# Miniprotein binders against Biotin--protein ligase 1, chloroplastic (HCS1), part 29

Target 1, 330 residues: Biotin--protein ligase 1, chloroplastic (HCS1), of Arabidopsis thaliana (Mouse-ear cress) (q9sl92)
Amino acid sequence: AMESDASCSLVLCGKSSVETEVAKGLKNKNSLKLPDNTKVSLILESEAKNLVKDDDNSFNLSLFMNSIITHRFGRFLIWSPRLSSTHDVVSHNFSELPVGSVCVTDIQFKGRGRTKNVWESPKGCLMYSFTLEMEDGRVVPLIQYVVSLAVTEAVKDVCDKKGLPYIDVKIKWPNDLYVNGLKVGGILCTSTYRSKKFNVSVGVGLNVDNGQPTTCLNAVLKGMAPESNLLKREEILGAFFHKFEKFFDLFMDQGFKSLEELYYRTWLHSEQRVIVEDKVEDQVVQNVVTIQGLTSSGYLLAVGDDNQMYELHPDGNSFDFFKGLVRRKI
Below, E stands for the ipSAE of ESMFold2; O stands for the ipSAE of OpenDDE; V2 stands for 0.75 times the mean of E and O plus 0.25 times the DockQ between their complexes.

## First folded at step 20 (miniprotein)

Design W5 (from U6 with A58L; at its last look DockQ between E and O 0.82; V2 from the best seeds 0.79)
Fold by OpenDDE base, look of step 20:
Structure W5 (fold): chain B 330 residues (1-330), chain A 94 residues (1-94)
Amino acid sequence: as target 1 above (330 residues)
Amino acid sequence: STIKIRFKIEAMDMEIEIEITVSDPEELAEIFRWLFELAEWFGADELELEVTVDDPELAKEIAELLLKLLEEAGAKDVKVEIKDGEVTVRARLK
């Protein structure tokens, strides 16, 4: 059976005339590529209106674009009904896309997760990746925390505006999102330094309306709100970019310190006791430390029962960061 | 001669790939020091660096420079391999 190399359709949307002209330019040059030899078809939003059947489950481009009030982020959108990875689209085309461009898909079938679990993100997940630039490599990993905060605050903002019950999305360090002790999302960042800048690709996955594999945000609201008023992916994504632009500006101007208090109120790890394994003379010694916060590099800061401060590093062997922590004296 | 540097670092579940193309060999020492400082900042235990260069003699000079700078940084178990204008360096920083 010839696996028909299903042509990937990318719909290009611009918030303003500037981004719309970029979309036309990209289409005319056919410059967007996928890392796999997948044939890409570029379609402008104006042309896609005839192609997008009113499938009530497809990402509503107009709803999202009307919500965008940002200056830099989310103004150029790439949508596809099905992608291997939104992260691959933005990372491989970074130089061709405006900074702050976002790629969204309804179905991601080869989602990049660091855990070898190919997150097949079924319909109802918000799967997106976007681009940003940074200059200081020392703070590049902290962008994951800024993104995490922006997601949690975006969900709160949408709930508040819709008169929905509060959904307490929490951060599991370094990059997981939890509701009621269940994973509902995650963040993946990669960066490539080129031309004296860190080109950061930020991938986010959030279970909005798909209860698999664990739970989704709308499952928390089930029975508390009418189905017509449940959270939409477009609403969350719009609110995300509004929160993210604000937090990114604070981060770039004042550093992560401006966001630490909000981060510590939002994460799961305040005063958490964790076991760390030290190798002393070929013996594994278990020590207990108490998480106090983050270090300047962005690692977990913890205090020992000896009152010594430690930076906690992952051992690289554990799938759960909290099971494979090694302490280093600061 | 075009010198290409590739350096990968992993920090807090984030992969950072640094690709630098250098036209002036005099800039290499500063670039390498900056890469080592970044590795130390993130508490890397090991450093792996790849340098591709078209000139075999320049590849030797780069290898010697890397050895010197890694020694100055207090690196241990330094291994430098030169093959077909590719210089691969592995070192333990801690």
Scores: ipSAE 0.774, ipTM 0.919, lowest interface PAE 0.4, mean pLDDT 89
Fold by ESMFold2, look of step 20:
Order: structure tokens, then C-alpha cells, then sequence
Structure W5 (fold): chain B 330 residues (1-330), chain A 94 residues (1-94)
């Protein structure tokens, strides 16, 4: 236990003077903490310029902040070259951070003192987490779909603005992103209800410019337009917050219905026929269903060959393209 | 007395944790009904509710209230445990 404590540095950056004063307050009070007894050192972006200025592979804080045109989301940035989890940073410090704050890291890892027995995200992956508030618990999990749409639309927007070919990023329900049959990203959301509000923490991993073992957006782009400029993590994240803020406003004002047409155009499951395995007594029974959309609670709506409607739920195991789903009659 | 309620739902791979602190026991029925309605909305098979209170007699009253409200909701296999000021309720909703 002599060297079991990990340490990390968090660089704080605000879009405007308001956020910069928040960052100063947080640093002066040393107000941020992590759940694993990791000791945290807070550094203002103005103090960290020597550390970051000459590293082309590091997340470019100024490039990101210059791209931000939002009024709420992405205006307060927390960055570290290495973290155990961007999600832990924003979720465990929700009340100390402005709502809409984003934490970004270049590498995610899990420390065990000086051991190498941890997983980590490869460099070039866009790894970030941010916060929001909601009041209606019935629609809280639908935020995952809003985030998914914002990611896919951000990629489209950046490609369009740069004159690049369309990269067809698709949504695999409920929280995965795919291109050409390969996973390119994922979304993790958690929420804690306190003081009549649902505090929501959203984590996103998107393979923008990382190499093996999985595909990434730039690898796909190189295959389509070898001479083109490549996508940068900072551009995508800026475009993400622009799209997300607009979609979130629509979602909160008009419900998910306002986004459904785009969602169904973007997901993998339109009219998909799948075999769902149910257990009846001593056997696994196979049933064929056709995906119709989402139920009002946000689960999959499907119709069986018997023309009855079903709601599809996970069985508690990891999804593998609808392996591990059980159906429930509606 | 301070009454602390902890309740957890998983929906579409998203974990939602609800923590409510209540000072007026008369508000409990509304809160518990809201929690059970939320669990039903997401199609939960089972629920687990933890209530922490520092008054043993109030803990018994809360357990009785939970049993009554779960019966109203049609829950099955309701199990209530009281230990050291903590009321834990487990029930099947399907």
C-alpha cells in the first residue's frame, strides 16, 4: 500500500472570463476529487502551456475552445494526458463543476501502483465525458440516443465542411457506434437524482485517429479519399457540442419524437429481422421478430411473426448484435 | 428524524441512482409511489429499495407502508428486512 496511491494532473480551461474564474476558484480550493484515492493536482491552462505546446499528439485545448459556439455545453474543459476515467472526473465532481463541463483525456488507464495490469484507450481516440441536468426520469435514458445522434451528425458536419466524403457512422442500439460493420465508438451514461434533478454524466469514446486493433474514422477516410485532410479530435468534439446543444434543446422542448426520423435513418435496425432466444422450462426457444422502432420507454419495439408487439430487453449480458436479448409481450 | 432513501434502476444499459432525503414522513407515500412507477415504466423485473432511518419505530412504520404500497402495485415475493435502522425491501414486479 506504500505506492498504491495514484496521482494525476487536471488542466482547467474556460471559454470566457466567467469559466476562467470558476477554474481559479477550483484550483485555490483544490476542490476536485476521484473515487479511488487518486491525488489530484489542478493546473490552470495558462500555467500549463509549456507542458502542452510542443506535443502534436496531445488534445489541443485552444483549437477546441476556439471552435466552441455553444451557450452551455463544452465551455469548461478539464484535460489530462492520462486518466483512469473521464467519466469519474465529471460524475464525482458534478456539484463542483459548471453543468455542461467536459473532461477529455488522451489515454485512459487503470493504475495499480507501478503495475501494467490495466486497460487503456489508445492514443488518437476521442475520450470525453460531460454533464447535464434533466428533471423527468422517464426520459433520462433517451439521452443516450440524443448523444449518439450528435456524434453521427458531428462527423457528417465536419466531413461536409472540409469537402470530404460521407462517413456512414451508424448507431447500434442502445449505445454503440459502428462503421462498415466494425465498432468505432461507445457511449456510457449514468445518473444520480438529487434535489429534484437528475444529474447525468455522459461518457463517449470515439475512434478518430487511433490505430489497431479496431478501425477508426481516419482509416475509413483514407480508404475513400487518400489525399484528403484527416479528422481531428478537437474539430469533432466542437461540432459534437454544437449539434448536441441543438438536439438537447429540441429533446427537452418537444421530446424524442422530434429526433426520431433522423434516429431511425441513422441506426442499424430498421426492419431488421432477428432471432431472439427465450428460455421456456428446460429449453432455449427461438422466436423471430422484426424491429419496428423504440417503445415510449426507449426499449426496442418489435413485431413477431404472430403479429404481436414485443418490447426487447437485455438479459444482463453484453450485447452482440441482439444476442442476449429477451422479448416481453406488450 | 432524517430518512434517507436509496433506489437504483438500470434502463437501456444506463444506471440511474436515486437518493432522497426526507424530514417529513408524510411525504414518503408519494415518493415511494413515484419510485415504483418509474421502475414499472422501465419494465424492471425486480426492485430493491433501501431506507435509512435512526428511529426503530419509524423504521417499522416505513416497512408497513412499503408493504402496503407494493401490494397496491401488484408486486410479488415481497421481502422486507430491518437491521440497525436500515429497511431493505426486495420485490418482484413481474
Amino acid sequence: as target 1 above (330 residues)
Amino acid sequence: STIKIRFKIEAMDMEIEIEITVSDPEELAEIFRWLFELAEWFGADELELEVTVDDPELAKEIAELLLKLLEEAGAKDVKVEIKDGEVTVRARLK
Scores: ipSAE 0.786, ipTM 0.917, lowest interface PAE 0.7, mean pLDDT 85
ESMFold2 (binder alone), look of step 20: mean pLDDT 77; pTM 0.733
ESMFold2, look of step 21: ipSAE 0.785; ipTM 0.915
ESMFold2 (binder alone), look of step 21: mean pLDDT 77; pTM 0.733
OpenDDE base, look of step 21: ipSAE 0.774; ipTM 0.918

Design W6 (from U6 with I31F K94E; at its last look DockQ between E and O 0.77; V2 from the best seeds 0.00; counts 0 for: pTM E .764 < .8)
Fold by ESMFold2, look of step 20:
Structure W6 (fold): chain B 330 residues (1-330), chain A 94 residues (1-94)
Amino acid sequence: as target 1 above (330 residues)
Amino acid sequence: STIKIRFKIEAMDMEIEIEITVSDPEELAEFFRWLFELAEWFGADELELEVTVDDPEAAKEIAELLLKLLEEAGAKDVKVEIKDGEVTVRARLE
């Protein structure tokens, strides 16, 4: 049941003694905050037996942390069985947490705290948020594409290692993930520039083992290979950080161009024809363009029937970015 | 005087917020040019900038600087409002 005082327990887990000492310091200072002034209780993993049970329906902190082979990302874990937002945990505590820290929850809701309605994701979803830093604002939004690619490659990697059939997770620009025409996940990124750095918080939701609202990875897997081993959230998250850290290093060293070929093999938009709405002397005219890829800014690159190249922008009035696209000559 | 600047850009469904506090007004012009270049890079249709100063007389000088720099950047439909120590600027970049 929900309490009227809106309290929250966060379990802290480190990969090594370095991260474990950070966790102890945070607990002793009680230094983590939430934006709605929810009372926060910090608990070390060693103290959390009542929350971290040996059953299949809770995120297995040890299984995840034992899988981590990264140098930077995923080495400090914050977990709660139920949270309003993993994104708020890492973004509002950015300066208190090691960069690359990850927050995971079993159930996420976006509650107003004091309302009757509580919106919850079903259990079985992989819901997490983590942090990074960047310096060049021009490429900050491209991080969404790096994250998307790391998710799709992580799913492939886990399937390969477990001898499972390939699940074809596709990217819908700019931040959605699809299987068989149904959405299975999404990415949310925010950034604050402070102290000469862009502090980036990345939130990811992926339908691994939930039945609704649309589909999940394990439902797809059962349809392809009944009686097979199923995917676990912990395995995917570990593989995610392995792929992401490698892709992030390539991205920072060589730019997004280094990942572009793999990205275009994975997204839904190769040779896609779309209708754009051009303004001609205060009137709306429809034209058709064909998507070619991404521009250097990260928008859609398209060619018109006139063989001219265009950059496609959303009009800002639609939640579906492909409705109301406006083209701009390059 | 202390000058606080807040600026937000949305690009490809990602929100980027820029917060800076400056005590040296001579650095403002280069910072505003950097902000406008970033907004232009992402093809921002509109710009909204909020600047807060602890000296209301400085607010007029900052508004004049912003107007000059927006003209240099080719902005149009520039609206500048001063309310006490707060300067709000709106402009169209395309």
Scores: ipSAE 0.706, ipTM 0.869, lowest interface PAE 0.9, mean pLDDT 84
Fold by OpenDDE base, look of step 20:
Structure W6 (fold): chain B 330 residues (1-330), chain A 94 residues (1-94)
Amino acid sequence: as target 1 above (330 residues)
Amino acid sequence: STIKIRFKIEAMDMEIEIEITVSDPEELAEFFRWLFELAEWFGADELELEVTVDDPEAAKEIAELLLKLLEEAGAKDVKVEIKDGEVTVRARLE
């Protein structure tokens, strides 16, 4: 059976004339590529209106684009009904795309997660990746925390605007999102330093309407709101870019310190006791430390029972960061 | 000679790849120093560098430069391999 190399359709959308001309230019050059030999078909939003059947489950381009009021982020959209990875689209085409371009898919079948678990993100997940540029490499990992905050605040903002019950999305360090003790999302960042800048690709996965594998946001609202008023992926993504642009500007102007208080109110780790393993003379010694915050580099800051401050580093061997922490004296 | 450097830092579940093309050895030395400072900032225990050079003689000069700069940075267990214009460097940063 010839596996018909299913051509990947990428629908290009621009918020304004500027981004629309970029979309036309990309289509005319056929410049967008995937890392695999997958044949890419570029389609403009104006042409896609005849191709997107009113499948009530597809990402509503018009709803999202109408919500975008940002200056830099989310103004250029790539949508596909099915992708291997949104992250691959933005990272491999970084130089061809406006900074702040976003790729969204309804179904991601080879989602990049650090855990070897291929996140098949079924319908109902918000799967997107976007681009940004940074200059200071020392703070590049902190962008994950800014993104995490923007997701949690975006969910709150949408709930408030819709008159929905509050959904308390919490951050599990470094990059996981939790509701009621269950993982509902995660963030993946990669960066490539080129031409004196860090080209950052930010991937976000959020279970909005798919209860698998754990839970989704709309499952928390179930029985509390009409189905017609449940959270939409487009609404969350629009609110995300609004929050993110604001937080990114604060971060770039004032550093992560401007967001720390909000981060510590939003994360799971305030005063958490964790076990760290020290190797002393070929013996593994377990010590207990109390998480106090983040270090300037973005690692966990903890205090020992000796009142010494420690930076906690992943041991690189544990899938759960909290099981494979080593302490370094600051 | 075009020098391509690949350096990977894994910090806080984020992958940072550094790709640079340089032709000047002085600019390369400054870049390596900056790279080492960045690795130290993230508390990297091991530094792995892949340097691809189009000229085999330039590969030796780069290897010598890296050795010198790693020594100046206090790196231990420095290993340099040169093969077909590719320089692989591994070092322990303390």
Scores: ipSAE 0.612, ipTM 0.841, lowest interface PAE 0.7, mean pLDDT 86
ESMFold2 (binder alone), look of step 20: mean pLDDT 70; pTM 0.667

## First folded at step 21 (miniprotein)

Design X1 (from W1 with A58L; at its last fold request DockQ between E and O 0.81; V2 from the best seeds 0.78)
Fold by OpenDDE base, look of step 22:
Structure X1 (fold): chain B 330 residues (1-330), chain A 94 residues (1-94)
Amino acid sequence: as target 1 above (330 residues)
Amino acid sequence: STIKIRFKIEAMDMEIEIEITVSDPEELAEIFRWLFELAEWYGADELELEVTVDDPELAKEIAELLLKLLEEAGAKDVKVEIKDGEVTVRARLK
């Protein structure tokens, strides 16, 4: 039996009349494609209200869209109940979508992860990808740090507005999110330079409501406040775009230096001692260095016992970046 | 002649793909220098660059230009291959 290629449904939502007309235009042209030639069905939000059963576990489009007060980011939404990758939707259709468009899914089954690993997102994760443009190629990777920071501040903002105890989401460099020493999320960025701009696709995964494989934000919250209202994916995503737009504007105007202090308060690596491996005459020499911050290129800045400053580069062979660091003199 | 350049950089677990279509061969030297500066900025150990061109004679001129600019940049172990109007360059920057 030929398994009927399950058509991917994409629900298109616009914050205003401008984004709604874009959604109608995309539907009428049937212009959105997936890289694997999966059959795509485009549905407008107005048509989807009859198709989306109020399953309490589906992403609430109206809750998210009502929360958005941004000027550029998150105003055009693509939602799917099941998708291969949110990143593939926004990256493959970058030219057809408004800048700052977001794709969200309830279940991602071929998500892009680090080192070609497929990241499967179970139900209860917040999985989204969005687009932005940059001009300076020297700062493009720093966008991962701005995104990571916006996620951590968005979780705090939702906790504050709901009268909840703060969940201390920390950053593991370069692009992981941790709570109580357990991984709860990650960021993946890709960029394509075309027509004198860096077209950046930003993918985020955050475990909000699935206790496996490690923990989730709501499990941590229940441990601190058992009777508390749980965090919703829609609330976190709305708060994220408000924080991100603000941080992105600061980053574009003043550079990453404007966010550096907040980043160092939020990361795991303040005064961390790490072992670095140097190749000297075909011998591996291990040295200990102390992390001091980031370099201007976005690598780890560290000091040796010799008081020399070093930029730490990943060797590309280690899954854990901290196990495969090479030092370079600055 | 249409010249297409493909260049990839990996920095801090982010892949950056640079695709440039050049209509004027006089712009090539500036574009290649800019790509090498970006590779150096991110501390790339190796550089891989692909140039597709529809003219075989222009492919040779581009290969010669790349060799010259890589030598000026202090690159080592430079390999240039020309096949069917595709110029592939690999070099070690450090």
Scores: ipSAE 0.792, ipTM 0.923, lowest interface PAE 0.5, mean pLDDT 89
Fold by ESMFold2, look of step 21:
Structure X1 (fold): chain B 330 residues (1-330), chain A 94 residues (1-94)
Amino acid sequence: as target 1 above (330 residues)
Amino acid sequence: STIKIRFKIEAMDMEIEIEITVSDPEELAEIFRWLFELAEWYGADELELEVTVDDPELAKEIAELLLKLLEEAGAKDVKVEIKDGEVTVRARLK
């Protein structure tokens, strides 16, 4: 059991012998670090069969790895039954891990003194972080939209493959996932540019089988088809990497325009009317704009009552991006 | 002399930190223009840039270059500080 921020066990699992040799090298060097002086113990998957019992409903490493058909993403897995942050694992060890490595945990908690970039999750939540590289800083934040789309398409594919009804997971700009008006997931991305590349770390939380905080995919599914087979975190993650790798290749080759049609069918904001406040002669004036899509930088594109186009930016003071939007003429 | 540049951007809840190590000072103008263009691309209101260099005379040259390039970019209220081999620049872009 890992009950202290000062001690953490990470299980390493590779898809093939290439990744397994990387795992052995990492263990021999004990080369992974975490912030806040947490001691890290690295354990090969072959050594971990008694670490977590199957009756705990732990993430099934073999089920996930058997599902992987990707060439880059998801081929190296780091797992712990409990972590303070899957994001910290991959971001602080970016150069030591194969690009595309994923860290998964069953439970993510807020450690003592931890205050930022934390998604706390109970067991049943699919909580993971992975890495990628990009070169063009003008499109780096759009990766959040590619990830969001890969999540929604992964859920669709798993439901289709299992003969289940469609769960309508929608995207709430910029990085939230919703079902039936309730949040079921979120995406967090960070990047450090070094050595002429943007190192991108992507964190995802998706409520698959957890009863809290609001709803989860299996609760929605049970309401739609009470006798259905339920969704498993491993199946969704495998489908996610399949979709993401394809979408990422398309995004890098042809830009986000290649994904726009699917994205706008999936998000919540088509033709959404938003009230923004402008200052006119020292007065606050409310104006209505209608969302048209995304600008090339990734902010909201909207048209005003004057038929002019605007880019909508958060004001930085609102918990909900849509409560504090300001418009900027394009 | 080794020149280290640190710069941060936030766009759509995503934090991007840029760290560049430069050995040839002649590359600095292109790098700084790239950083300022990136900040403009994401609509930043303000800019903060840190440059660390072990040569005090080069630090002054870098500060002068930054002032020149920020003026070219249309920045306002530019403030430059040099302390212990670190050049810090703050500016308003809007």
Scores: ipSAE 0.787, ipTM 0.916, lowest interface PAE 0.7, mean pLDDT 86
ESMFold2 (binder alone), look of step 21: mean pLDDT 77; pTM 0.729
OpenDDE base, look of step 21: ipSAE 0.785; ipTM 0.920
ESMFold2, look of step 22: ipSAE 0.772; ipTM 0.912
ESMFold2 (binder alone), look of step 22: mean pLDDT 77; pTM 0.731
ESMFold2, fold request of step 23: ipSAE 0.785, 0.763, 0.762; ipTM 0.914, 0.907, 0.910
ESMFold2 (binder alone), fold request of step 23: mean pLDDT 77, 77, 77; pTM 0.735, 0.730, 0.735
OpenDDE base, fold request of step 23: ipSAE 0.761, 0.766, 0.756; ipTM 0.910, 0.911, 0.907

Design X2 (from W1 with D13N A58L; at its last read DockQ between E and O 0.81; V2 from the best seeds 0.77)
Fold by ESMFold2, fold request of step 23:
Structure X2 (fold): chain B 330 residues (1-330), chain A 94 residues (1-94)
Amino acid sequence: as target 1 above (330 residues)
Amino acid sequence: STIKIRFKIEAMNMEIEIEITVSDPEELAEIFRWLFELAEWYGADELELEVTVDDPELAKEIAELLLKLLEEAGAKDVKVEIKDGEVTVRARLK
């Protein structure tokens, strides 16, 4: 009854001595904050025996760190067994954390105000958020496509290296991941421009080993190869950063065009026919267009039966962006 | 005086907040044009811009500049409000 302020323990883990010294500095200064006046306790991995359990349900910090070979992303890890938002951790502490830092939790939840009514994510989901910087505001939202592609390629790479069947993870524009028509993951990006840089915070949720309410990667594997080795969250996250760092460098150097062929092979929308609605004199007229790809701004490019090219925008009235698409003549 | 600009864009389900601190008012026209071009790039139907400044005469000059630049950009239904050192602009771009 006397817990008037929320509290949170964050375990800090670095890949090398450089990141470990950063973690020590953050702990000594107690410099990380969360929104809503949550009190934060910073704990070095070496001190975290009470929180770090060697069981199947806890994220294995050593397994993850041993798996990464990146030079920038994923080298500084923040972990807690339960968090309200991994995204809040990295976004609200962007300037205090090394760029590329990642926050991971085993369970993410939401508070319900005056009643202690809490919704929790299913156990076994890979829930993480990390940071990056960009300079060109005209391409910032395209980072969502780069992240999506890195997730799908990471799953493919882990399956290949373990001799497992290919899991056909597809991208649903703009920020969802699907297998066999069911959602297995989602991406949330936000950005704040300050000091001539776009600070980008990327949140990802991926159903690796949760049983419900939809599907997960390991359930698909069991259907294909019942006695197979299972995917681990740590392996996927390590592979993610390896793929993402390579794709991010290509994206920054050569633009999204360098990734387009792979992206269009991976997304759900090649040659997809969609219905768009136009308002003519207070009447709604439905037209059919065929998706061709992405515009340079990152919206859907489509061609109508009139052979004109359109840019498709969601109208904001549906959780499914493909319901209520509005076309704009190019 | 210190001038603080806050501007928000949503594109493809991504929220981008732009916060700029300006000490030289001569830079404002370039900054505002950049923000409006970015909004147009993402096909925004409407925009909202907030500018905080302590000097009431400078706030008036900023409001006049914003109105001029939005008219040049073809904006419709431009609404400008000045209260307590804050200039708020709302406009329809399409």
Scores: ipSAE 0.789, ipTM 0.918, lowest interface PAE 0.7, mean pLDDT 86
Fold by OpenDDE base, look of step 22:
Structure X2 (fold): chain B 330 residues (1-330), chain A 94 residues (1-94)
Amino acid sequence: as target 1 above (330 residues)
Amino acid sequence: STIKIRFKIEAMNMEIEIEITVSDPEELAEIFRWLFELAEWYGADELELEVTVDDPELAKEIAELLLKLLEEAGAKDVKVEIKDGEVTVRARLK
């Protein structure tokens, strides 16, 4: 039996009349494609209200869209109940989508991870990807740190507005999110330079409501306040775009230096001692260095016992970046 | 002649793909220098560059230009291959 290629449904939502007309235009042209030639069905939000059963576990489009007060980010939404990758939707259709468009899914089954590992996102994770443009190639990787910071501040903002105890989401460099020493999320960015701009696709995964494989934000919240209202994916995503737009504007105007202090308060690596491996005459020499911050290129800045400053580079072979660090003299 | 340049950089677990279509060969030297500066800025150990050209003679000129610019940049272990109008360059920057 030929398994009927399950058509991917994409629901298109616009915040205003401008984004709604873009959604109608995309539907009429049937212009959105997936890289694997999966059959795509485009549905407008107005048509989807009859198709989306109010399953309490589906992403609430109206809740998210009503929360958005941004000028550029998150105003055009693509939602799917099941998708291979949100990143593939926004990256493959970058030229057809408004800048700042977001794709969200309830279930992602071929998510891009850092390594060739497929990241499967179970139900209860917030999985999204969005687009932005940058001009300076020297700072493009720093966008990952701005995104990480915006996620941590968005979780805080939602907790504060709901009168919830503070969930201390921390950053593991370069792109991981941790709570109480457990991984709860990660960021993946890719960029393509075309027509004198860096087209950046930003993918985020955050475990909000699935207790496996490690923990989720709502499990941490229940441990602190058992009777508390749970965090919603829509609330976190709305708060994210408000924080991100603000931080992105600061980053574009003043550089990453404007966010550096907040980043160092939020990361795990203040005064952390790490072992670095140097190759000297075909011998591996281990040295200990102390992390001081980030370099201008966005690598770890560290000081040796010799009081020399070093930039730490990943060796590309280690799954954990902290196990495969090589030092370079600055 | 249409010249297409493809260049990839990996920095802090972010893949950056640079695709440039060049209509004027006089711009090539500036573009290649800019790509090498970006590779150096991110501390790349190796550089891989692909150039697709529709003219075989222009492909040779581009290969010679790349060799010259890589030598000026202090690159080591430079390998240039020309096949069917595709110029592939690999070099070690450090």
Scores: ipSAE 0.788, ipTM 0.922, lowest interface PAE 0.4, mean pLDDT 89
ESMFold2, look of step 21: ipSAE 0.780; ipTM 0.914
ESMFold2 (binder alone), look of step 21: mean pLDDT 78; pTM 0.740
OpenDDE base, look of step 21: ipSAE 0.785; ipTM 0.919
ESMFold2, look of step 22: ipSAE 0.782; ipTM 0.912
ESMFold2 (binder alone), look of step 22: mean pLDDT 78; pTM 0.741
ESMFold2, fold request of step 23: ipSAE 0.758, 0.777; ipTM 0.905, 0.913
ESMFold2 (binder alone), fold request of step 23: mean pLDDT 78, 78, 78; pTM 0.739, 0.741, 0.740
OpenDDE base, fold request of step 23: ipSAE 0.758, 0.761, 0.751; ipTM 0.910, 0.910, 0.907
ESMFold2, last read: ipSAE 0.764, 0.760, 0.750; ipTM 0.904, 0.905, 0.899
ESMFold2 (binder alone), last read: mean pLDDT 78, 78, 77; pTM 0.737, 0.737, 0.737
OpenDDE base, last read: ipSAE 0.762, 0.760, 0.758; ipTM 0.910, 0.910, 0.909

